# Ledger of designs, part 4: VH-VL binders against q9h2d6r1778to1887

Target 1, 110 residues: q9h2d6r1778to1887
Amino acid sequence: LNFKKGWMSILDEPGEPPSPSLTTTSTSQWKKHWFVLTDSSLKYYRDSTAEEADELDGEIDLRSCTDVTEYAVQRNYGFQIHTKDAVYTLSAMTSGIRRNWIEALRKTVR

## First folded at step 1 (VH-VL)

Design In_a2 (framework fv_indenebart)
Fold by ESMFold2-Fast, scan of step 1:
Structure In_a2 (fold): chain C 110 residues (1-110), chain A 123 residues (1-123), chain B 115 residues (1-115)
Amino acid sequence: as target 1 above (110 residues)
Amino acid sequence: EVQLLESGGGLVQPGGSLRLSCAASGFTFSSYAMSWVRQAPGKGLEWVSSISGSGGSTYYADSVKGRFTISRDNSKNTLYLQMNSLRAEDTAVYYCARDLRYFDWLLYYFDYWGQGTTVTVSS
Amino acid sequence: QAVLTQPASLSASPGASASLTCTLRSGINVGTYRIYWYQQKPGSPPQYLLRYKSDSDKQQGSGVPSRFSGSKDASANAGILLISGLQSEDEADYYCMIWHSSAVVFGGGTKLTVL
């Protein structure tokens, strides 16, 4: 069973949150993926055909999720999924799409 | 069992080039960022370069930027370091290291290291 | 000035506790960083020991004994690696590390002598 599906972008190698600094020396790349929310994870694929074939590009384990918050980004409408070990930065095409994803994720986690 | 095996080290003259390889096994290679970390004789650890699991992002220490290129071939589970314009100060043991876990792939730390390959730059 | 500073050497007796410090440069707040610790014995590659940011954000490396632990000294702007019940096999070089400004930064290393 799937709770929500859609296109979003995720920062390639979001890593640790940026260190306190006046400048950033590296530029992260946004990667567009087809996201599928399940009861335990947020999976992402190259496209919906890859989802049918179960060819994952990546997966976020929501069982370790501590918070989901809006986050200002240069690309459209950003938000972050915080886990006990990592922070994932995502971007949705509209404010409404972002709101819907945050609400769906928070409902799944809590 | 995670294994990382470096190769390609050797003796080279200043201004020369070398290409290092790291063969990985025992894990889903494309799900992990990989790094090169070096250690000069009798000195401490110095990070050289890192590459994301997809290969889409690369990072370099200022000391090697413009001279070294990190790359990977996920179909062959192999990490590379192309070293150009080598200098005496590049003399070191070069370690291949795995950075991220499958469900924790956004944290940059070296949880597994190879045995290292020695690069000596001398006239 | 170096981003991370470690004492070059430290000696302690078997059974005692050793506290190894990793001091961050002025202007870099230790409270915001995860500090990673590595152990290196002569002729061997480094081994991951643990990471520590806070009591709620820490991780022990696989197979690393519980007598190794991490903490911080905010007043000294330093991360701390504590080794309790010191054993002869703990004699090694210890390195701290952080991710700072899109780069991995290692401390200079501390040679721990057990005698």
Scores: ipSAE 0.000, ipTM 0.527, lowest interface PAE 15.5, mean pLDDT 81

Design In_a5 (framework fv_indenebart)
Fold by ESMFold2-Fast, scan of step 1:
Structure In_a5 (fold): chain C 110 residues (1-110), chain A 125 residues (1-125), chain B 115 residues (1-115)
Amino acid sequence: as target 1 above (110 residues)
Amino acid sequence: EVQLLESGGGLVQPGGSLRLSCAASGFTFSSYAMSWVRQAPGKGLEWVSSISGSGGSTYYADSVKGRFTISRDNSKNTLYLQMNSLRAEDTAVYYCARVEYTYGSGSYTYYFDYWGQGTTVTVSS
Amino acid sequence: QAVLTQPASLSASPGASASLTCTLRSGINVGTYRIYWYQQKPGSPPQYLLRYKSDSDKQQGSGVPSRFSGSKDASANAGILLISGLQSEDEADYYCMIWHSSAVVFGGGTKLTVL
């Protein structure tokens, strides 16, 4: 079951959960992907054709999701998906699109 | 308004145990990593331990590994530090601190944005 | 030996500028580290001031005056906290901090006296 689909951007180096050992200085870039929300994960593809072929660019396991929150970014309207093993930073083109995605994600997460 | 209130400090004999608590309010506790930072009398700051928002990851300074255990109860908005096998050099003010973790502009940040007033632990015979 | 070294004390006059140094141990390149600064007044917990890695990667803490700024001295392998227009209220202990070898490391602290 697919609850929601749409274009968004994701920072291409997800952050780890808070750790004193992080000294990473890699420059990350925003990557635009076609996102598909299911009951257990948020999958992203190069485009909708790749979705039909199930050729993933990446996947966020929502079963390990601890929170979904708005997050200020320089690129449009940001938010974060926190999981036990990583923090993903995403950006939607409008405030309304961000609100809809956060609501859909929170309904999926218990 | 973010508030962090420490308790549980006191005077204890070498080899004894204490459990510190930190009651948090004014923010979504489970969304933040938390830390304990101590300061010996007249000395500088020393990081002791950190715990992730979910409690799934814990980190310890080498000086306390195997003796101290950090934990949290997100249903009670409370952070804990169980201190066993206490030594004279553990004498310090223990601060509860909230961790602000961000991934933006291509890198990670990890710093203590809010601190409690501290609770004093004295290990002496 | 110590990962971060700070002078134990520094004195400066009101209205002058104070440069507080945080020197990284030989073999640890200051250019790759983000340095965090904290201020602690007597009887109070520390307060986050700012962080600095580069001019494009820095941040001021909420409510921290613009008189406080961060920079680096690559030749000295040191991070620098600059306080311009020094005021009596700036008298405090100042700590630098980095992440190194899977640990949070604080400098020993500098007691800044305004006299």
Scores: ipSAE 0.006, ipTM 0.553, lowest interface PAE 10.5, mean pLDDT 82

Design In_a7 (framework fv_indenebart)
Fold by ESMFold2-Fast, scan of step 1:
Order: C-alpha cells, then sequence, then structure tokens
Structure In_a7 (fold): chain C 110 residues (1-110), chain A 124 residues (1-124), chain B 115 residues (1-115)
C-alpha cells in the first residue's frame, strides 16, 4: 500500500458571491488542504487533526483516473488529475513536491 | 509587535532529554504555523521542525525524526520542542520562528520573525 | 551533494554593490524555485530580507531597505541577492533558502565583510 501525505492547494469552483457588489480574486479560488493518498483515492482535509477525526473536505476517486500531468498555474507548481468525470487542478509548493506527488499518483493509478 | 521568547535550553548528557518552549505575543498565535530552526556553533542554519496553526500537521527534518516532537498550546500562545535521545550533533542555538498564516493563501513556510534563541549543549 | 551552494565569504567597499549568489544543484532548475534570503548579524537571530521567484512573484520583508533586491542568473542556475550602496551595517552572514522535496533547505551562508 502506498500512502503519501502533505499540504497542497486545489482549485475550487468559484462560489456564488455573498453580494452582487463584491468581486472575487483568482487566488480566492485556491484552497489549501492536507492531502492523504490511499490505494483508491486522494482524500483532503482541513489539516491532519481533521484526518485523525476522519472529517473529510473532499475526495478524488483514483479508480476513475486516466492521467496525471504537469499543468502551468499562476501559483507555484501545478498539475492535473484527469478522471473520467472531472479534471482536478492542484498546486504544490515546489517542483520537487509536485514531482513526488505525480510519481506517487501514477504508481497508484495503473 | 511580534515577540518570540525561547526558554528551556541547557547542558544535557548524550541520550538525555530536554524540552524547549517559545512564548509568542503580538499576533493571533493559532492562525500561524510555527517552526524551530537551529544553528550549530560557527555553522549555518538548519530547519528542524514545523507545526500548523491548529497543531494538526507536523513536519520534521530527517536528522530528528523519531527523536523530536513539536507541539503547541494555543490557549497559552506557546510552542514546544520535546527533544529525546540527544546526540552531540544536536548541540546548537535553537530559534523559534513565526511562519505563514494558514488562511493567507501562501503555501511555502518561511520564517518571517525569529526569537533570540536558546542554547542546547549535548556533552559528556 | 549540497542542494544549495553559497560562497563562504565576500568582501566589498562602502558605497559599492555586492552580488551574493546561491547556486542550485545540477538537475534542479532555479527558474521554478522561489528563493528566500536572510541576514544574520553577529550575536543576533536571522532576519527575513526578501523572497524572489520572478519580477511578478517577489516580496520585500518589512523594514528592509530598497537597496536590497533579488534576481536570478539562469545560465549559472543561481539566485542572486544584490545589495547596492553598501553600508557598514550590512556586514553580516547571508543565507538563501528554498523548499525542495518536502523540506526546507538553507544554503551554507556567505559572510559579507564591508572593508
Amino acid sequence: as target 1 above (110 residues)
Amino acid sequence: EVQLLESGGGLVQPGGSLRLSCAASGFTFSSYAMSWVRQAPGKGLEWVSSISGSGGSTYYADSVKGRFTISRDNSKNTLYLQMNSLRAEDTAVYYCAKDIEYSSGWYEYYFDYWGQGTTVTVSS
Amino acid sequence: QAVLTQPASLSASPGASASLTCTLRSGINVGTYRIYWYQQKPGSPPQYLLRYKSDSDKQQGSGVPSRFSGSKDASANAGILLISGLQSEDEADYYCMIWHSSAVVFGGGTKLTVL
């Protein structure tokens, strides 16, 4: 079993503004989470305390994953997880962290 | 202003234990990651450990994994480093450092404010 | 092999400029990294100076004079800290730092002497 854990950001869908007079910034779409790689999914939590309590913020089903590729983003080192149903855009703090995550994800997805 | 005050350093025998404390003030402690960075006499800086604002996520340098434990008490605005199985190579000044704000959208920990340091000497 | 290499020492005259280099190990492309710089005066803790990835991705530390600036030399695979109009109080050790492979990595430091 391959388990990898660490901090990364994921690009969320822009939410409905609280008021029509408010503007959204591109950086407000990025959400920092504690990511945990399992044999079948990539789970993310607010932090590792939430992981211990199993209080999930989200989950990517890796059984439907078709590809994992580098992707240019405005913040740090981006990559995408392509699944049959969706494309998830993530950002790692360094190119080395990105490389390690892509390698781990590709090993999990045959 | 941001203030970080380290304590708990001293002389300890190889194989011994020591607990460092860092009292923080001037910022919302629980909103910021905190770190320990050390410096051996006449040598450069070496990152030791970091902890997220909630205390849920911890990170360690390979040289201290399994021996050191970073923790925090947000109700007391205090950061800790429990050091076990100390070695002569752990002799250094240990600095407490303020890191990034969890909600800021910034992701690389960097040490924007440092304490004065506390000296740990491991000698027989 | 060291991830970051800095010259042990550098000397310069008051009023001159000093360029301090931070060279990344072969195989690690400086173009993709954000380089953080710290100043440490004798008997004092380090002080955050600035960070630099590109002209559009950089930050000056609070209270850090504008004569301190960051840049890169892609051909040398190095980050650069430029200190213009050198003053006696700039005499210090300077450290570069990057995030690499889930760890914080510091350079060995450069002792800048202002003669």
Scores: ipSAE 0.000, ipTM 0.565, lowest interface PAE 14.4, mean pLDDT 82

Design In_b2 (framework fv_indenebart)
Fold by ESMFold2-Fast, scan of step 1:
Structure In_b2 (fold): chain C 110 residues (1-110), chain A 123 residues (1-123), chain B 115 residues (1-115)
Amino acid sequence: as target 1 above (110 residues)
Amino acid sequence: EVQLLESGGGLVQPGGSLRLSCAASGFTFSSYAMSWVRQAPGKGLEWVSSISGSGGSTYYADSVKGRFTISRDNSKNTLYLQMNSLRAEDTAVYYCARVRYSSSWYKGAFDIWGQGTTVTVSS
Amino acid sequence: QAVLTQPASLSASPGASASLTCTLRSGINVGTYRIYWYQQKPGSPPQYLLRYKSDSDKQQGSGVPSRFSGSKDASANAGILLISGLQSEDEADYYCMIWHSSAVVFGGGTKLTVL
């Protein structure tokens, strides 16, 4: 069963550091995806059409989720999903959306 | 069992072309980004190219941009690498690898590898 | 200059521990990266061992024993692969890897000899 769906951003691996030039350029590490929450995982897709085709961009195994916490980020409203294997940093467009996702995800915590 | 099997390697002359294939089995192929990694005789590993699960995003090493094209056919569970304008320095064993996502659509561990297919570029 | 640098070779005795280093280029902070480690034996494809960013962001490969572990040396700007209780079958080439920008970067590899 799917419990929640929506657009959010997830923090990627670091990009190139800004070049010291006349104009400083930097690469955004935030990637926007369509997220789908199930009872065992948080799946993410390029968009809802990719979800219908079951073309995953990634998946977080929630069976190993230990905690879900708010986390200050420079892009909108951040939070982290802590698992035994990794920490995922996500960002929601509003504080209300973040609150709803944290509440839904915390139901998977032991 | 999860398996990747490469094919299509061989001997080609400089300036020639080859198409490599990687047959996947034992997992939902479309759910994973895939990569090609090569290794020249007696040398280390060199990343060649990556493709997202849907095939909508592709990434290339600077050394192969404009010459190589990565693609996939999810209906056939097959990954491809079209290699054009081959050079002596492209001589290597080519591995296909599955990307186990950690935090982005194409970034993660190369957790499953094929056994490789040998490409030799020589006159 | 290379993004990732590994020593070409390292020798250690059976039962001892080996620390394999992966040094990031000046200007790239090791603290922000996940370092992926791979083992390759002659005639075989590489095998995924583990990845390490921090104690709260790490992953072990399937079937990889706990005597293989990851860490970092911030003062050296390096990722570390620790192999404890060395066995003869640990003799292999070891590669570190990062995702940097939109590309994959591998270290040059370290040949570990167990003598």
Scores: ipSAE 0.012, ipTM 0.628, lowest interface PAE 8.5, mean pLDDT 84

Design In_b4 (framework fv_indenebart)
Fold by ESMFold2-Fast, scan of step 1:
Structure In_b4 (fold): chain C 110 residues (1-110), chain A 122 residues (1-122), chain B 115 residues (1-115)
Amino acid sequence: as target 1 above (110 residues)
Amino acid sequence: EVQLLESGGGLVQPGGSLRLSCAASGFTFSSYAMSWVRQAPGKGLEWVSSISGSGGSTYYADSVKGRFTISRDNSKNTLYLQMNSLRAEDTAVYYCARLKYSGSYRYYFDYWGQGTTVTVSS
Amino acid sequence: QAVLTQPASLSASPGASASLTCTLRSGINVGTYRIYWYQQKPGSPPQYLLRYKSDSDKQQGSGVPSRFSGSKDASANAGILLISGLQSEDEADYYCMIWHSSAVVFGGGTKLTVL
């Protein structure tokens, strides 16, 4: 399936105070959202009701995606979406869910 | 193509409140962190506040903590700054600015609006 | 104590070079920081010029002429913005910026006069 939906957490790093290296992510920075994968973007919402109303919390532009890789985090099973402008760190509840999301994202990039 | 348009500035008495807005266009608004940066008459730039793309994380300069609240509505492509308990020292031009990633979770201001003037006086 | 210090004013002749300094507070090592530079003309918002951390970690803003460049003076604990071949349109206020102590910190700005 190219299109995918599900709950995941995203690490909210834009504008974060500078740190030497973010090798250990704080759970207090993690935000749980309902994610929806489309042809050109990964959209996320407060919940599925917000998705129906198209009330976005955020959007990752996959047209600018350069890579999708596993990434070690303290919260469950992490991975990163690298774009030309930013790096997004996400966390799935199981390694299988992470594998499925990475696979789906790699198929829909471009 | 990227445009940022501020509004909501004006004259307000000390202790009053004001809400600033910044209408964004020409880019995927929710993919960028946003900031407010101010400049007092004849003075330099002072960072006020920043908000992540999702709106989940907010950051404030010590001078405005507890008085100002940054927020965004991604469905409307709009950034807000709610300013309470205003002081004469808050008199400035307030710029809306976009944050672009530069590595190591550090960002720079790549686009700025024209600014909206806030004057706090009696 | 100010984190970043810039001289209030600097003047140079057309065609000459201007070296604008941004000095970091004692105890903050300039070698560690990525320094961002902005230009502001009267009545206009600031415009991003460039950033410089090292020769391998630097970037020029879109449309910014190559006569603008960044560097560092380790002995002075300062970042440097060099403008070569000065032109009248380079007359502006110049601000340096770093990320420090959970905040964005701007220098006080330098007014560059081209005369």
Scores: ipSAE 0.000, ipTM 0.601, lowest interface PAE 10.7, mean pLDDT 83

Design In_b8 (framework fv_indenebart)
Fold by ESMFold2-Fast, scan of step 1:
Structure In_b8 (fold): chain C 110 residues (1-110), chain A 122 residues (1-122), chain B 115 residues (1-115)
Amino acid sequence: as target 1 above (110 residues)
Amino acid sequence: EVQLLESGGGLVQPGGSLRLSCAASGFTFSSYAMSWVRQAPGKGLEWVSSISGSGGSTYYADSVKGRFTISRDNSKNTLYLQMNSLRAEDTAVYYCTRGYKYGYYYYGMDVWGQGTTVTVSS
Amino acid sequence: QAVLTQPASLSASPGASASLTCTLRSGINVGTYRIYWYQQKPGSPPQYLLRYKSDSDKQQGSGVPSRFSGSKDASANAGILLISGLQSEDEADYYCMIWHSSAVVFGGGTKLTVL
């Protein structure tokens, strides 16, 4: 059922970050989580032990996803998951990790 | 039918403590972020605290940090607000509210309870 | 100093339109924020009306009439709640809200009187 797992950071904001699009202003708002991709959602946990115990920190509903795009951020390699209700900003440690996540996410969204 | 029912309000003296409860029904409680919002007599809405669906993330208004603690028991479908070191300015109707499904990215507050009254009087 | 500012009161006639403003503090660009609107009648808890970020990113609350709509005034750095065809039951307090700096921020509220 699970398609992809790994460490990434997510900006812990309920809305879209303010412009400019070239950078994030605060690394203290970034939270590192263990991400698990399923067919309908992207779930994230404190770590893999929390995943085994199903102690969920958050979840992005991919059934409402409209787009997944690269997005410039101050911290590493950013991208955004756009849903009809919110925009989620994430950061991967390398451009390759970002590319792999974007490709995987685009396969599961409608 | 989605419902939120607050309880635990009452009259307390300054410096006292009180615990509010919010019983949720009609939806998968653990999937939604929850918040407490208060309203002092004749005043506007003031956000107090929010908690993610899992309880892994909590947020507080500056006015209550260190005094109030938000928590939830997903096995009982209940949200709590532990209020310590109460002050006269904490006198308000406290509303339990439902935020966005799955996580803490949207605290839109689409469902509100009827409120429970807390009066802090010397 | 306040993050969100709303006029304390506004009056309008039945059948007319009312524009309620929610002004963001200088330095906070209204263009990037999703603004939520709530209606509160005496003795009742607030009711969710709608949210508006842009024409392509907006949502109406369940059961909320189409007479209620959201928009923005970039020059005033403000969000706007428009109520058209005002009815007596629209008399209420209206609150705007945003998420800003890891906090929910409400405006002070506008009391709309329909006379």
Scores: ipSAE 0.013, ipTM 0.589, lowest interface PAE 7.5, mean pLDDT 82

Design In_c2 (framework fv_indenebart)
Fold by ESMFold2-Fast, scan of step 1:
Structure In_c2 (fold): chain C 110 residues (1-110), chain A 121 residues (1-121), chain B 115 residues (1-115)
Amino acid sequence: as target 1 above (110 residues)
Amino acid sequence: EVQLLESGGGLVQPGGSLRLSCAASGFTFSSYAMSWVRQAPGKGLEWVSSISGSGGSTYYADSVKGRFTISRDNSKNTLYLQMNSLRAEDTAVYYCAREGWYSSSYYFDYWGQGTTVTVSS
Amino acid sequence: QAVLTQPASLSASPGASASLTCTLRSGINVGTYRIYWYQQKPGSPPQYLLRYKSDSDKQQGSGVPSRFSGSKDASANAGILLISGLQSEDEADYYCMIWHSSAVVFGGGTKLTVL
């Protein structure tokens, strides 16, 4: 079951090694993906064609989600998905899109 | 350069209160979740509390729930820990730590020097 | 029972390798967790070393030498910090950490003595 789909950006640094001087507010670290929300996960793809082929760029397990909140970022409208193992920082193009995603994400968390 | 400087520690009696502060500089404070981690004399690390960048989400260790309150003032680049109903077991060095992010996960990338809290009669 | 268990102490010689273990409680599968490692020298705050979940999901901290590496022993349900070519400055307390049940959990720490 797919509850919501759309374009958003996520902070997603490619590979390793680490850079100690990098900050998550750098716009060059934002990656635009096609997001698909289900009852158990938030999956993201390069585009909707990749979704049809089930070629994932990444996945957030919502069964371990503890909170979803607005989060100030330098570009557009940010929010965070908190899980017991990680915090994911995302950005939507408008405050309305962010509000809709936060509401949808909170409804799917048990 | 990233700097975290704790203050507010001291000697208090059991049942007393203290407020710790952590002054942050060298980064966009509101863009990072922050945490307090303590260490009792000669003992290991114990996570105390965390707060999201906006301040909208807070988390607490079971040992401090109901007694401690984490907060932040993003306009002052300052993190706080209000400690009430202090017990001898709360005696520790309290570290301020920044939650760094990499590849959709977070870790404590920068730590302050710590401030000492001693709960004793 | 503790979620993470580390041996209290470990001794090794300069130039040798030290293998520090972090054992997860029965019922918590090490395969699903990222294990974070921190080093603390006397009088100093902890320093992030690295994290390890798998060979494809790992990260080295800034300025941390490649002789520090992470791995896992699935049969022991444990994470492992390997320090190769031990130097005297590696003498420190080492802590493992995981995110579990909406909390940060640290191991009890291992004091590494280099003699």
Scores: ipSAE 0.000, ipTM 0.548, lowest interface PAE 15.7, mean pLDDT 82

Design In_c5 (framework fv_indenebart)
Fold by ESMFold2-Fast, scan of step 1:
Structure In_c5 (fold): chain C 110 residues (1-110), chain A 123 residues (1-123), chain B 115 residues (1-115)
Amino acid sequence: as target 1 above (110 residues)
Amino acid sequence: EVQLLESGGGLVQPGGSLRLSCAASGFTFSSYAMSWVRQAPGKGLEWVSSISGSGGSTYYADSVKGRFTISRDNSKNTLYLQMNSLRAEDTAVYYCARGHTIFGVVTYYFDYWGQGTTVTVSS
Amino acid sequence: QAVLTQPASLSASPGASASLTCTLRSGINVGTYRIYWYQQKPGSPPQYLLRYKSDSDKQQGSGVPSRFSGSKDASANAGILLISGLQSEDEADYYCMIWHSSAVVFGGGTKLTVL
């Protein structure tokens, strides 16, 4: 298993980016989750306690992953997971954390 | 107050080139994926190309790959489509459309559309 | 083979309901896809109507009346757009769309005539 865990944010609400006068609300579109990488999926939880209880908030099926690329976002260091079904946009706190996640996720691309 | 305004369409001969522009306003342009969708006279919608908010990822329909290039200038809030080696089958109204992120997913669906600009490839 | 298939035309009476289908090609499971619906009136650009994957993953477009709704028919491998209480202004072309294999795929469109 290429096992990796950590805090990241995922963009999970439809909506227009906040106007410059409402810049503090830009974080409302981003949801912080505890992410757990396995060889077949990227699961995310409310926190590590929810992971222990296996109470999922969401899951990305990496068996359909076609690409993982850096992607500029307003919040920290963004990247996208491309699958045959959809594209997921995520954000890591530092460029190093993003690089490590992209490298780990790319190992699951067929 | 989202607005998308296409320009650059016209009549061109087969083998010619044309560049389309789409001026965006009313939203933070760099935060949205953008797309070109065309519609031939009396026909349905056909996706042409999409570009991510940063410009780092581009996607093309098989029918235009190698001939068309999508690009954007986020400092000018403008989307472009460079069309080379034009064919009669490229005759269509070309729409600029805004992509959207849903629940952490960028599916390149289109919540706002421009009015379209007409490209006619004819001898 | 087309990825998405829509009937070319459908007619219905004012006040009735219209059920528009969008069938996915064999081998593509409708259960896993988010299906997007668009309305296009003559001389106008398309307008986003709604998207539907499941009852917990659906969304209505801005200003779109509640009489427009999405669902699925798993046995037919199809997405469904239901328009209830049909009005004359609903006469338009309707397109379904999915994101599949790093591409946006549109159905061929259904022309709805309100008689």
Scores: ipSAE 0.005, ipTM 0.583, lowest interface PAE 10.3, mean pLDDT 82

Design In_c8 (framework fv_indenebart)
Fold by ESMFold2-Fast, scan of step 1:
Order: sequence, then C-alpha cells, then structure tokens
Structure In_c8 (fold): chain C 110 residues (1-110), chain A 124 residues (1-124), chain B 115 residues (1-115)
Amino acid sequence: as target 1 above (110 residues)
Amino acid sequence: EVQLLESGGGLVQPGGSLRLSCAASGFTFSSYAMSWVRQAPGKGLEWVSSISGSGGSTYYADSVKGRFTISRDNSKNTLYLQMNSLRAEDTAVYYCARVPYDFWSGYPEYFQHWGQGTTVTVSS
Amino acid sequence: QAVLTQPASLSASPGASASLTCTLRSGINVGTYRIYWYQQKPGSPPQYLLRYKSDSDKQQGSGVPSRFSGSKDASANAGILLISGLQSEDEADYYCMIWHSSAVVFGGGTKLTVL
C-alpha cells in the first residue's frame, strides 16, 4: 500500500543532464504543491481541493523511475526522482518528511 | 575534505583493454554525477563520459561510444571506466571529476573537484 | 566546424587586463548558454574559475579572486573571461566549456603568457 500525501515543493523545470537552458530554465522557481503518491505515479495539485476534483498541476511517471536519492538544496531538504527521461528535484520541509517520502517512493518503484 | 584518487592507468597495445578506477571520499558519493575527462600530451581537455548519481543515466563522447563503459559502485564509493579496443589516440591523462547539480534547475554544473589523473599510453 | 573556438595563445603584461574569448559556432546562440571557465597550470588538474550566462545568472568559484570575471559579446557570439591586474601566476591554459545537447564541449584552450 503505497498511498501517501503531503505538501512539498518541486522545481518547475525537470532536469535533463547535460543540456542548455533553451527555455529560460535559468528562471526556474520552486513551486509548492500537494503531492499524492499512487501505485504508478506521483501526482501534484494546487491543494487538496484540487486533488478531490482531479485537477492536476503535474505528474511524475514512476514506472520509468530509475532511482530516488537525497540531493542538497538551498532551502529545506531536497531529493531527486530520476527517470529515464528526466530528473525531478523536490524539497521537503524536514529531514524526516524527506526520509519518509524517499522510502515510500523506493517501495513503489521496487 | 573531498578526495578523488584515480588508478588503473598503464601501457597497453592497440586493441587492448584497461579498467580505470576512481576512489571517492569526503562526500555523499551517490548524490553527485561523476565524469571522466582526458587530456592527450600537449593538447586540450576532452570530455569522455558522465554518469548520474544513481548510475541510471550514462553519457559518452562520440569518439568512445561502443568501446568505453562508465559505471559506479555507490556501496564502495568508486567510479569505473572500462576501456576496450584501445587506439593510439586514446593516449592521455584521464581525470575523474565530481559534477554537482544546479539545485534550482536540476541541471549539471561545473567539474568541481578533480583527481590528479592516471596516465594511459597506447603504443603503436 | 568546432562548437567552441578559442585563440591558441594570448600575451599580456603584468598589471594589464586580458580578455579571453570563447566563440560559439554559427547557429548556436551564446545568449542561451552558461559558459564555464577553467584554469590549468602545468602539472596540475584544471581548476574551476566561474560560470556566466547573464548578470543575474553567474557564479564565482570558491577562492577565485574578483579580478576574474565573465561576460559575453553578443555581436561576436562569444563568451569572455576578463582577468584584470594580471599577475605572473595567472600564466596558464584557460578553457571554456558548455553543456550542449547530450554532451560536454570544451574549447581548444588559450595559453596565456604574462610577459
């Protein structure tokens, strides 16, 4: 049972090493979203009301996930979800929240 | 303190193989992408290969595709470069380098820390 | 054509300024790239100096003095490394670098001689 919900921030531009910032990714900003972990994806919404209405802001396909690792960020506790197509950088409010999310994600992509 | 120690270089004949190692210490190895960069005698820097922190993504220069394989063992804090079908033009000092990610964009940054290099000589 | 082109050599006097150029191939717009600069002295591995994309997107390497700075010349489609107040210890090879497509590209390097 892989279900988990919570507030986190995500960088609005997924990372793709190595590539230039052709779409103004140098102005990438952290965006706070309500995250919902399912058996096949990590979905994020503006808030829990948007989740109830299924109004997605975004979705990370965990079926293509290759790894989930801690990652240093300027504010709070960062980690990355690596997929075959992109790297997503997220930030949790505490080290405990990060640990719990990494463990839940790793369990889901086993 | 961050340390990168290369080993495995030597003299080899054309068509031969070598495996290079880079032992990392002083940082969380799995959180960083790693790269191999080489420099032929009296010439400039040439990027060879990079590997993501997880090992899930690998990248190669066109000159080494199909011949070289980059890998890592995060449990041992060690980076590897398996070099097959070596050619005279592969003669160079091979450097191991750590690559941080831009935490705001998730894109790789500069080659921050470099090892001292290990010399590979392919005789003709 | 090479993606990045650097002059093979440059000479300057102590106390003067040196501008080292890194020209991008036609069709590749310098305005969209972060250009990274490295210094290499004989017998040593390269040392990261700085990166520059714009005045709002630039970064100085740890311990790198402010007399080293980055900029761009859009009309020449080039990145520039400026070294002011040249000292004898600045004599070295300088390399520019970009992340382009799925590859790392280094310039050919410029040997700076301080005479």
Scores: ipSAE 0.000, ipTM 0.545, lowest interface PAE 15.7, mean pLDDT 82

